Miniprotein binders against Glycerophosphodiester phosphodiesterase GDPD5 (GDPD5). Designs and how they scored, part 6

Target 1, 371 residues: Glycerophosphodiester phosphodiesterase GDPD5 (GDPD5), of Arabidopsis thaliana (Mouse-ear cress) (q9c907)
Amino acid sequence: RTLHPLPVKGPKTVKLQLQTSRPYNIAHRGSNGEIPEETTAAYLKAIEEGTDFIETDILSSKDGVLICFHDCILDETTNVASHKEFADRKRTYDVQGFNITGFFTFDFTLKELKQLRIKQRYAFRDQQYNGMYPIITFEEFLTIARDAPRVVGIYPEIKNPVLMNQHVKWPGGKKFEDKVVETLKKYGYGGSYLSKKWLKKPLFIQSFAPTSLVYISNLTDSPKVLLIDDVTMPTQDTNQTYAEITSDAYFEYIKQYVVGIGPWKDTIVPVNNNYVLAPTDLVKRAHAHNLQVHPYTYRNEHEFLHYNFSQDPYKEYDYWINEIGVDGLFTDFTGSLHNFQEWTSPLPDTSKSPRQLLSQIASLVLPYAKA

## First folded at step 23 (miniprotein)

Design ca (from ad with E35P)
Fold by OpenDDE base, last read:
Structure ca (fold): chain B 371 residues (1-371), chain A 103 residues (1-103)
Amino acid sequence: as target 1 above (371 residues)
Amino acid sequence: SPEEVRKLKEEIKRLEDEAKELLRRAMYLRYFLGPYWLVRKVRELLRKLEQLIDEIKRLAEEAEKTGNEDLIKQAEELIREAEKLLDEIRKLVEEAQKILTES
């Protein structure tokens, strides 16, 4: 009987841990400034560029498979209009009090969705990757984070849960929220914020739907974030105003269920004619309630960067980090924020093994050694 | 005159139909762009346009009842203001539309 030698599990190289000493770099839909949003390539790029978290929007297919996709309709960010076999799938539904006509994700099976290809949302971005990448499942996204060379956090949105629960049905009467949390648990996510379990698999669960966040608080101890839209937008499920959900009384309520808020940046610092005004007290009040503030979205382009910042994203980062004092930034340009943070707030050497320092030096020198 | 009031009602209807179309476009842009300062500005200007249209309607109805020609002139002045505002809104909607990759 030949004793096959047991594979000597080589020393488990301890993956680089998540940093917790500076505001989080959150790759909003991946490095979508460079590569079409919510693609495998955009997430891999964001990981390469040094993101702390990869962010994704969770929707469902018709057959109840969780997908990473921002819009409830496929029209603007996919080639669905080129698929003549799907032309009859165009529908009109009420979405948050508005009739939207389009190709809804929940009207397509995963197999049908996998035939589509993603394109850039914005006309002024690099179009070279258009049509290259498919829609990914939430399980594929969780696999990207698992297989990353370092610890990378994930930031899934429970997106449009009311609409998803209307149009998609899961076996056993499970809700959309149940399916999201079950999938996270399947991949070993859970534990309270900064717990030993969480630090191994960092996670924030976000939603614009307060009731969904309250509901999942009974399902998982993972930290939640309340997303907050513009001052004119009600909540998705509770029909509460911006003033109601940003009140001190509401912060006292919601802090039982969430560890932070994700407001739109232009509500924290109001804008007039593309100039920032005096900041509100929103961050100070949130912090007084022990809520983190992770504003969205930081973007490098002229179309988004307010004139006060002189087309310099580093001026925006400096203002938001050092003057406003935010705890994380949702950015389409993970690499820009990473470079700013490595310059202004370098991580302590105790966090980097000598091998990781050498690999970082090698990654900085390799682009110049091929020229 | 009854004919002047008829013309005012036709112009009011035109302004209303154009405002509704611009609102539809702005809401579509708001959906795909998310929160965006330019789309917010469009929605603020549309609310001002709605207020102007409502005042023009009031003046036209009062002119129809009273035969007061001064109310017709006031309505015509507010129509000129509404048209300027509509032109501003159109430009901003077209600017916001250029942000999205063509379908």
Scores: ipSAE 0.609, ipTM 0.825, lowest interface PAE 1.1, mean pLDDT 91
Fold by ESMFold2, fold request of step 28:
Structure ca (fold): chain B 371 residues (1-371), chain A 103 residues (1-103)
Amino acid sequence: as target 1 above (371 residues)
Amino acid sequence: SPEEVRKLKEEIKRLEDEAKELLRRAMYLRYFLGPYWLVRKVRELLRKLEQLIDEIKRLAEEAEKTGNEDLIKQAEELIREAEKLLDEIRKLVEEAQKILTES
């Protein structure tokens, strides 16, 4: 029996580590199957549901502040049209060869953008949260990941960099890409894929623009992912064809700058009249070049779920994970993907320190989720 | 006849204008929905329609130059085929449009 207390250190607050033993659950714009996209609430829900990464699209305000927002215009996912004070702000600009008319993000200051409220993009999704949440900044997004009760990775997209650089100017000759990397470094992000630094603050930087990814390779060793559009859509900046950028020669070239590709899933497995057909060899060829494959976008709704899966998103996940062999899934439905993976590929028990260490070691030794 | 050729050219212009508007709507939907199989199918059908309109134009030009009434009849049949394709495209565009939340 002791008569005075021994010195006791405070509780150890080590966060649960990122899993790397199964395909990544990537919360595409947050858990937006239920909560409007690109909002604090959508990201917090995704974290609660067990996502590995929260994913965002980065654009700029007029005054050069990085915001989390997908479309270059505010029209479809905000209440901008109800703001009479902005009624004369509608503009027409050339966006990658097409004239688009609307309320552009770069025509509004951050202060003005913060007056707007986000709404659901899709009519068949839950509309109860429309008008409840503001546009958030990239820094606000980063604090959500930082303050999470477990290690949660981030997956920012440098969105429309040609357009942003045409319409927004930063001091000192800096570009949109410089601002994005500068902000990541401010929050302590860095380190190559699976390095100790990366595992503490996991990150993938994505873009449809190959030159943006090559450019930032001179600024950061953080892992990068080349996004790939439909077979008919050229690259945003270099105007290269799908056939060229998915060739073995291009994979051998681009692997110097990226760790993976993010193709639209219907280009990996072609679709006819909402039925999937026989898969291409794209994933196998990417893997042969040591490139991960993180396709987009897995959505549970009838409108998006191909008929082969009988309206069962678990059949889609099983097909893509176990037959196609992808390394990560961009999903609007974090919870259903998490539940599938917990059911079919559970992680080791992480409630104990020795088991946490074993899970970490197993992830490093058994990298099938990465390849 | 000259009147039939003039009417044929009016129909070609109408088909072109409608195809252009459907293409604009498809690109709008593609921008906000992202890649989507229904919009991809709309764009495929629009390419087929453009090829069909080009053939109708070729027949109309030959009919005007030669006075051959059989070419007019061939063009009129292709116009009916183009109308069926337009109707299919229009239905698919309307289906895709319903996906977006109304303002």
Scores: ipSAE 0.381, ipTM 0.711, lowest interface PAE 3.4, mean pLDDT 88

Design ce (from ad with V39M K98R)
Fold by OpenDDE base, fold request of step 28:
Structure ce (fold): chain B 371 residues (1-371), chain A 103 residues (1-103)
Amino acid sequence: as target 1 above (371 residues)
Amino acid sequence: SPEEVRKLKEEIKRLEDEAKELLRRAMYLRYFLGEYWLMRKVRELLRKLEQLIDEIKRLAEEAEKTGNEDLIKQAEELIREAEKLLDEIRKLVEEAQRILTES
């Protein structure tokens, strides 16, 4: 019996691994500064531009299919208003104590949602891609990350879980959170932060809902991040104040369930007259509790960039990375942050021997050892 | 006078109720517009208004304790500044609402 040699699978071209030596570049809804948010094209662009993570918001359709879409309503970023057949679908619901009127994602089947096309949120951005791309499913998003030429992390938000669980019902009494975690597991996500399993499929699960993060801690060992809104916003599920959820006592509690926080940047460093003020101690306190800090959102445009930075996004990145000391940045402009990081903190050449790396580290530490 | 202090307390309450309503509207609009310059400006002005209302309250309480009429006049001047801030915030909130309705 001639044992035909099993075809030696040619050297599995080892995909470039996730960097872990500099703050994470997180493509907030993809490269949405250039291409409409949460589209296949925006994610592919962010991957091309060198993002560490692609970020997405998870909502549900009426038929319980998980979609990538930020707003609970379709009004702002889709052409839904042009679809006369959907005009009767406009509803008003209580959303976090506010009456929101619009075309809610959960009032549409996936098939209906797939008829829509996405537009840019901001009129001052490039409009050339408006109406070109549909809403994608969370499974389509997970496929983009899987099929990327390098290891790309994913950063899904469990968005509006209270609202989703009110309006969408899954078979077997499953919650929205169950469906998100089951979908992640289906694609082979899991493992603790920096574990061998995680490094193959990097993932942070984020939410503004502390109870949802606590709940999913029993379902997955994947690292979680608590998102933190403005100082006036209560938590979505626990009705806790900003002061409560940013307290040292709460950090001591929540670090059992999360590896970091995602604050709004203008709460970390307050703003007046479009100038940044003195920073709060929030990052320092979070770090004292061993929590990572991934602020949102960094944007290049004059409409967002504070005057301290002189319309230079690289000055904002330098401030936040080197002065504030953040662990990741949610950006609409992945390419700008990537170029800054390649210039200021280039990745170690993986071709360098461990001895050459140690000699470089020694050369960086030597000036400080003689003082 | 005790009557002037009572009137100041009524005006403070009005300013607080209007500020709370504008904050509620701003929070709603921020959900859709995010950190857009308009919403940042609204939030900045709301913080200034909150600080101004707190100072007016302090002056009214101190005037009630001391009977100092100059504190009442200072509080009335700050109320006029608070009303100007409220009017600016209302205009910006209405502009933000137009952006969402015309989009």
Scores: ipSAE 0.171, ipTM 0.581, lowest interface PAE 2.9, mean pLDDT 89
Fold by ESMFold2, fold request of step 28:
Formats: sequence, structure tokens, C-alpha cells
Structure ce (fold): chain B 371 residues (1-371), chain A 103 residues (1-103)
Amino acid sequence: as target 1 above (371 residues)
Amino acid sequence: SPEEVRKLKEEIKRLEDEAKELLRRAMYLRYFLGEYWLMRKVRELLRKLEQLIDEIKRLAEEAEKTGNEDLIKQAEELIREAEKLLDEIRKLVEEAQRILTES
């Protein structure tokens, strides 16, 4: 009668923790400089390239399913126009005072949306992956972060909440913001900034709509970030001007609900004839109110890179990180930002295996063992 | 003359229709390219064009009421200015559109 061996469990794999010692690398819609935006492939590439956070835009399907998609219309980044069965679905709606015509996300069920394929937004980017990847749901996005081999944060945007709430209804009197927070809680997200719970599953909830951020503050203590558009665009929900929402008085108010702002980088450092000018005091004033600043969007292509940087994205990163002093960067080029940070502000090598550690220990003690 | 005022009104309508189409195209582009610094320039120029068209309309209406031929000449000068501005905006909008759809 042989004793049955007990199962041998290997060491529990501990995921590498989120770094918090240098500005956050935020993969804006994934690594979309290389792979079409808001796709599983773009997010997996960003994780492989070393991003701290994967970032998404949340909209809704007709049947109330949260999807990862940036534009309120499908026209520019999908093949919807090639689907003759959808030809009669083009609509015109008022969007923040403008009549917009196109194929709106909320006019299609998830099943219909899943028939579409994503394409690159910019003609000068790599087109070879067009048509390869479907729209993904917010839950699919959350599983990508959950299943990553290291701790990777998420950065979901509650996008166009006024529009979504006008056109989509959920059971039980729920609204768009409720669905986003409920989904986050379903996947174990919560906790204030830098708390133990937050560090285990890092999260920033962002929106251009101040009322959405205030509303969800009653539902979750998760960190929130107020996105800020250009100087000509009022807030979509409160119709407040740029000057109002960047005033010291407003920062004193909104800091009760948010941990930071995400402004368009041109409002921090103005541009004239494709040259950056002297910076404003926006970052300094935000920091004086204990607000982080995570500007958008850092892009490497000459179509976006200002002449001051001599077509060198590392010069742009150096300027924004070391001179302006931002706390995080929304980038379309996860890899180049990661390489810059690894070159200029490397993290300690905390990923050494037990075998490597034992070898290092042996190297330190062997000379003494012979003495 | 009344015929000159009629021709001004025809030109104003043409300018309004073209400006409206460029505004529609710019609004689409702004929603998708909003961070491209060229879009800030396009919006600034469209605002200037709309102001110019409004002034042309004011001059044409006053010329009709008063018969003042100097107002007609002023409106014609502003129409030429509006056409130059419209051409500049059109070229910028076409370049922005190429960024989205060249492939």
C-alpha cells in the first residue's frame, strides 16, 4: 500500500507591482501608434511594451453593453460603411449643439457591433492590421488587465455621458455612470489613491463631464481625473468655460472629487506655427492644489511633433517630464516612452528570479567561506 | 442699383452655403482629430469667415434700404476677402481630411 504523494504546489507567482516613482506611462487607447486603437491586440502590445496603465473610452451599444470605443460614430475607425445591411442606420443627432451624421454606437446592438472591424484612424500609421480586430466590451478590456503577467492599471473614460444617457436606458432606473461603476466593482476595483486595494488593482476614472465625476463620488472612492478640452470647448454637462474650470476657485472645489486633471497639452504649453511657446502656469497651479496632471496626447509622428523637438520624441518627453513636471503622459507610443523612461529613470531590478538571487548570494559569500 | 444688390445677395447665399459645408466638415474632423493643432487654426478661421459674411449681409441690407453705392463697393471688397479666407480654410480642411482617409 503506497502512500499517495500530496500535490506539490510551486511558488505562488507574485505579479510585479505598479511603479509609482516616475510619471505614469498611459497607453492611450492601447499602443495605437502601431495597432488599431481600442483593440485587444493594441492593449496586449502596450502591456508587452511596459505601460503602467491601459486607457480606454467607454460608450454604450443600443442594448446597454459597455464597449471600448472612442468616437460616438463608427464611421472613421470601423468598416461600417462596407456593411450594406446597415446602410439605413445612418442618423443625425444633436451632439453638444452640433448636428452630427453617422452610424452611432447606441443605434447598434452588441451583436451587430461585433460584426464590424477596426481600422487605423490616421493614414500615415501602419495600415496592415486594418480589418483584423473587432470592437471589444469593457468587460473584455478588464479581463486583459486582470490576466496580465504584472500589475497593470486601467484608465477608463466615461465618454459622452450626456449623449449616452439621452439615448440608452438601463433597467431599474440606472444610468450610464452607474453601469460603469457597477462593472468596475464586479471586477474588484475600488479603494482610494495609493491604498492597498488600489495598488493591487490600479484605476483612474476619467471624464470631460464634471457632473459625472461628482455623481460617481457617491458610488466609489476610486481616484477620478477631470479631462479638460481646448480653450474654446465648454464642459458638455455644465457648460462651464475653460477659464472657469481651471480657476483656483474651481480647483479648490473639484479637488474634493478628483485627484488630478487631464488637460490637452496645447493648453498647458501653447503652440504657434507648430512651435511650442512659453508654458502657462497651469501645472504649477494644479500642483499647488494637490492635483496631478496627466496631459494628452503624446505622439511621435512628424505630423504631431513640434519643430522645437527636431523630430525627436525623446526631446518632447524630456521637456514635459523634466521641465514642465507632469505626473503622467497619455501616449499613442507606449514603447518609445517606456524606452525613454528606462534610459533616464530606470526602476530597480525587482524581477530577478529566485535562482538569480541565490546565485548573487553565493557570489557574495563564497570568498568568505574559503577564508 | 437694385440689380447690383440682387447680385450681392446671390453671392452672399453662395458664400453661406460653402461656409456651412466647410463648417460641417470641420465639425466631423474636430471630433476625430481635435488634438491636431491645425484644427485650432481651422476653427479660428471659420469664426472669422462667419463674422465677415455677417458684415457683408449687413452692408447689403443697408445698401438696399438707402441706395448708397459706396456700401455696395464695400460689400464687394469684403466678398473678395471672404473668398480668400474660404480658399485658405478649404485647403486646411482638405489636408486634415487626408490625415484620416488617405489610405
Scores: ipSAE 0.015, ipTM 0.455, lowest interface PAE 7.5, mean pLDDT 86
Fold by OpenDDE base, look of step 25:
Structure ce (fold): chain B 371 residues (1-371), chain A 103 residues (1-103)
Amino acid sequence: as target 1 above (371 residues)
Amino acid sequence: SPEEVRKLKEEIKRLEDEAKELLRRAMYLRYFLGEYWLMRKVRELLRKLEQLIDEIKRLAEEAEKTGNEDLIKQAEELIREAEKLLDEIRKLVEEAQRILTES
């Protein structure tokens, strides 16, 4: 009887766990300040730079494959306009009461989308990576988090669910939301916030659509976040005002379904002439309802950084973390926020892996080893 | 006069309709450009315009109730400020549209 050697389960290398002692560093579309948004390279860079979560926008292809892509149209962040074979695919649709003309993601198969290449959204950013990377699927994104050297959280947005459900149909009458949750479950995501299951695979599901968040509450126990747009923007699905969805009455309602809010930062702290004004009570009220606050978006560039911060992103982080008291920050510059947090709020040595301790020791010794 | 108040109400409605269209265009542009300084400035000016329109409405309603002609003159002065603000917002929205189309 040949004893087939039992596969020696190699030592389950205990991946470093997610930190929970300081505000979350959330890589908004990856490290997109340096690398084109929602690319494999942007997410890998954010993981290297020390992000707690990688954030992504979920849309669909024509054939119902979930993709990571922010815009409902391909025009701004891809080379679609250079593809003559797609010139006839330009369409106009109603998107939240707006006629948008462009190359919509749901008018292209995944195979067609994979022919495109991503570029930087902003011309003032580094353009060297333009045209290098394709659009990725949500499954490819989930594999990046799975295969990371440490535990990395994911922060997917159920983006434009009304539009997706209008233009994409899935077998068996499944909704867009069903497909997102099914895909998350396939990769072993679930469990309530801070549960043992969640801590192994950290996840927040976000949306600007309250009805989508309520709907998925019946499908998964994973924590949800209500995204909140500008004070002039109605909700995508319920047509509620900013004042309605930021009211104490609405917080008392929505806290049954979400663990937090993701407001735009300039609604928490109003701006005039590129100076921040006195903060609103929004964070204090959200906290009084036991809702976390994860504002978006923190950016290092002159075009975004308000004059109060003297072109120093560390002054912005200090203000938002220590004066405003936020629970997480969506940033295009994960490395900057990480360096600030390691300087001001270093993780306890008991939370550092032997490799991080060795890396920290190496960083302390490297200046002396070159001498 | 009742006719002057009627004209004020027509001008208020015009300003509201134009502000609403500029807001619509700004929201569209913000979707693609995000929190770019130009879009922040457009929103700041749109808020100032909304406040100005509300003040013009208040003056028009008070003029209708009281018959005070000085309130009509004040409302007409604020309408001229609102038109200047609309023109500034239009230029910034057109600049934002150029940035989006040239990218």
Scores: ipSAE 0.332, ipTM 0.689, lowest interface PAE 2.0, mean pLDDT 90
Fold by ESMFold2, fold request of step 28:
Structure ce (fold): chain B 371 residues (1-371), chain A 103 residues (1-103)
Amino acid sequence: as target 1 above (371 residues)
Amino acid sequence: SPEEVRKLKEEIKRLEDEAKELLRRAMYLRYFLGEYWLMRKVRELLRKLEQLIDEIKRLAEEAEKTGNEDLIKQAEELIREAEKLLDEIRKLVEEAQRILTES
């Protein structure tokens, strides 16, 4: 373990429980609107800001260690190019029909990966933290949730499993999916959605690969979410179309294995020239099959906001939560979603003093005043 | 003529397959490039291409039903327009891919 062990807590230590009465606040790669994605600091900030779940992407190192990292190549969100000792480590691989050249995660050992530093994905985000934080392991991510001062759920994605299984071998005939589930069990994760065990350690396991989710259903009863890409993108493992995997027949099939879907939000509400168009019936049909809907990704920068809402993220939250009726939101801006929900949908057993309410209102207005 | 309609249908299928592959490439590349502006631009152009392909299909079907040779000529003109749009999309996708290969 890379983190210092926590001291033993007294027997009366009680953590604030996970809320389950309003849509989930899902900190997509941490609070990465402010701090580089998939870092300890981004996750700690998201927890501080009131997230329900911290979300990560799981890939593998050369030596089979699970890491929290989004791209199969290191090029775009690390300083790998500045490491002259790695200059000859670029490789070209076929990745789902593309010849991709770059520094692939599975060509580097964990020791080598730990020498790298994370940077912001978007130039228009705050650059001041670039180069400050290393890649973390999945076990380090799990300890962040375990050590939080309240119950915080985790939302790991089994990322690029076809690619990982092609390039990394684990002992004993194990594969990438086995390692992910084994690691979760090692840290005490298990239990069906809303069970007592799940409520103590909340978890959703997500993937774009339906066969990975079906496979792990034989290993764990933990709730699973099928991620869904654009309307033109087939599944990476089964080559099934968007139309097929969002059909009523497929929902009736896949609900045996998943509790929800995670579609790209533009497939729920199409966009043209920065205007949202009429919504599809996808959320209503998913709900008719008893599937939750957790769309991605809600971002507050004007490049990602729409003219129908005056480019106001709070109007977008209102639309998605109260008109579309989604069950969770993958957000890069944890704090703004939290403030919106505390203001508009406070939890039933919590009342706030007038001072607390005025502070919350100020928090919701302040970003506009600064802009 | 029947031969001209058959050639149009073959060309429509080719255009559809290439558009689908370019969309797939663009969506996959978004993971690497922080893709919003590139992604939105490519998607906008692909929506225009889809609309154009649908019109070409409509004209080909009407030409088959009616024997109207002017509809075949109109479809052939729209195919040339679809090819230009496809080339523009291809260049944007290849530029994105070149960034990954040259970095």
Scores: ipSAE 0.013, ipTM 0.425, lowest interface PAE 7.7, mean pLDDT 85

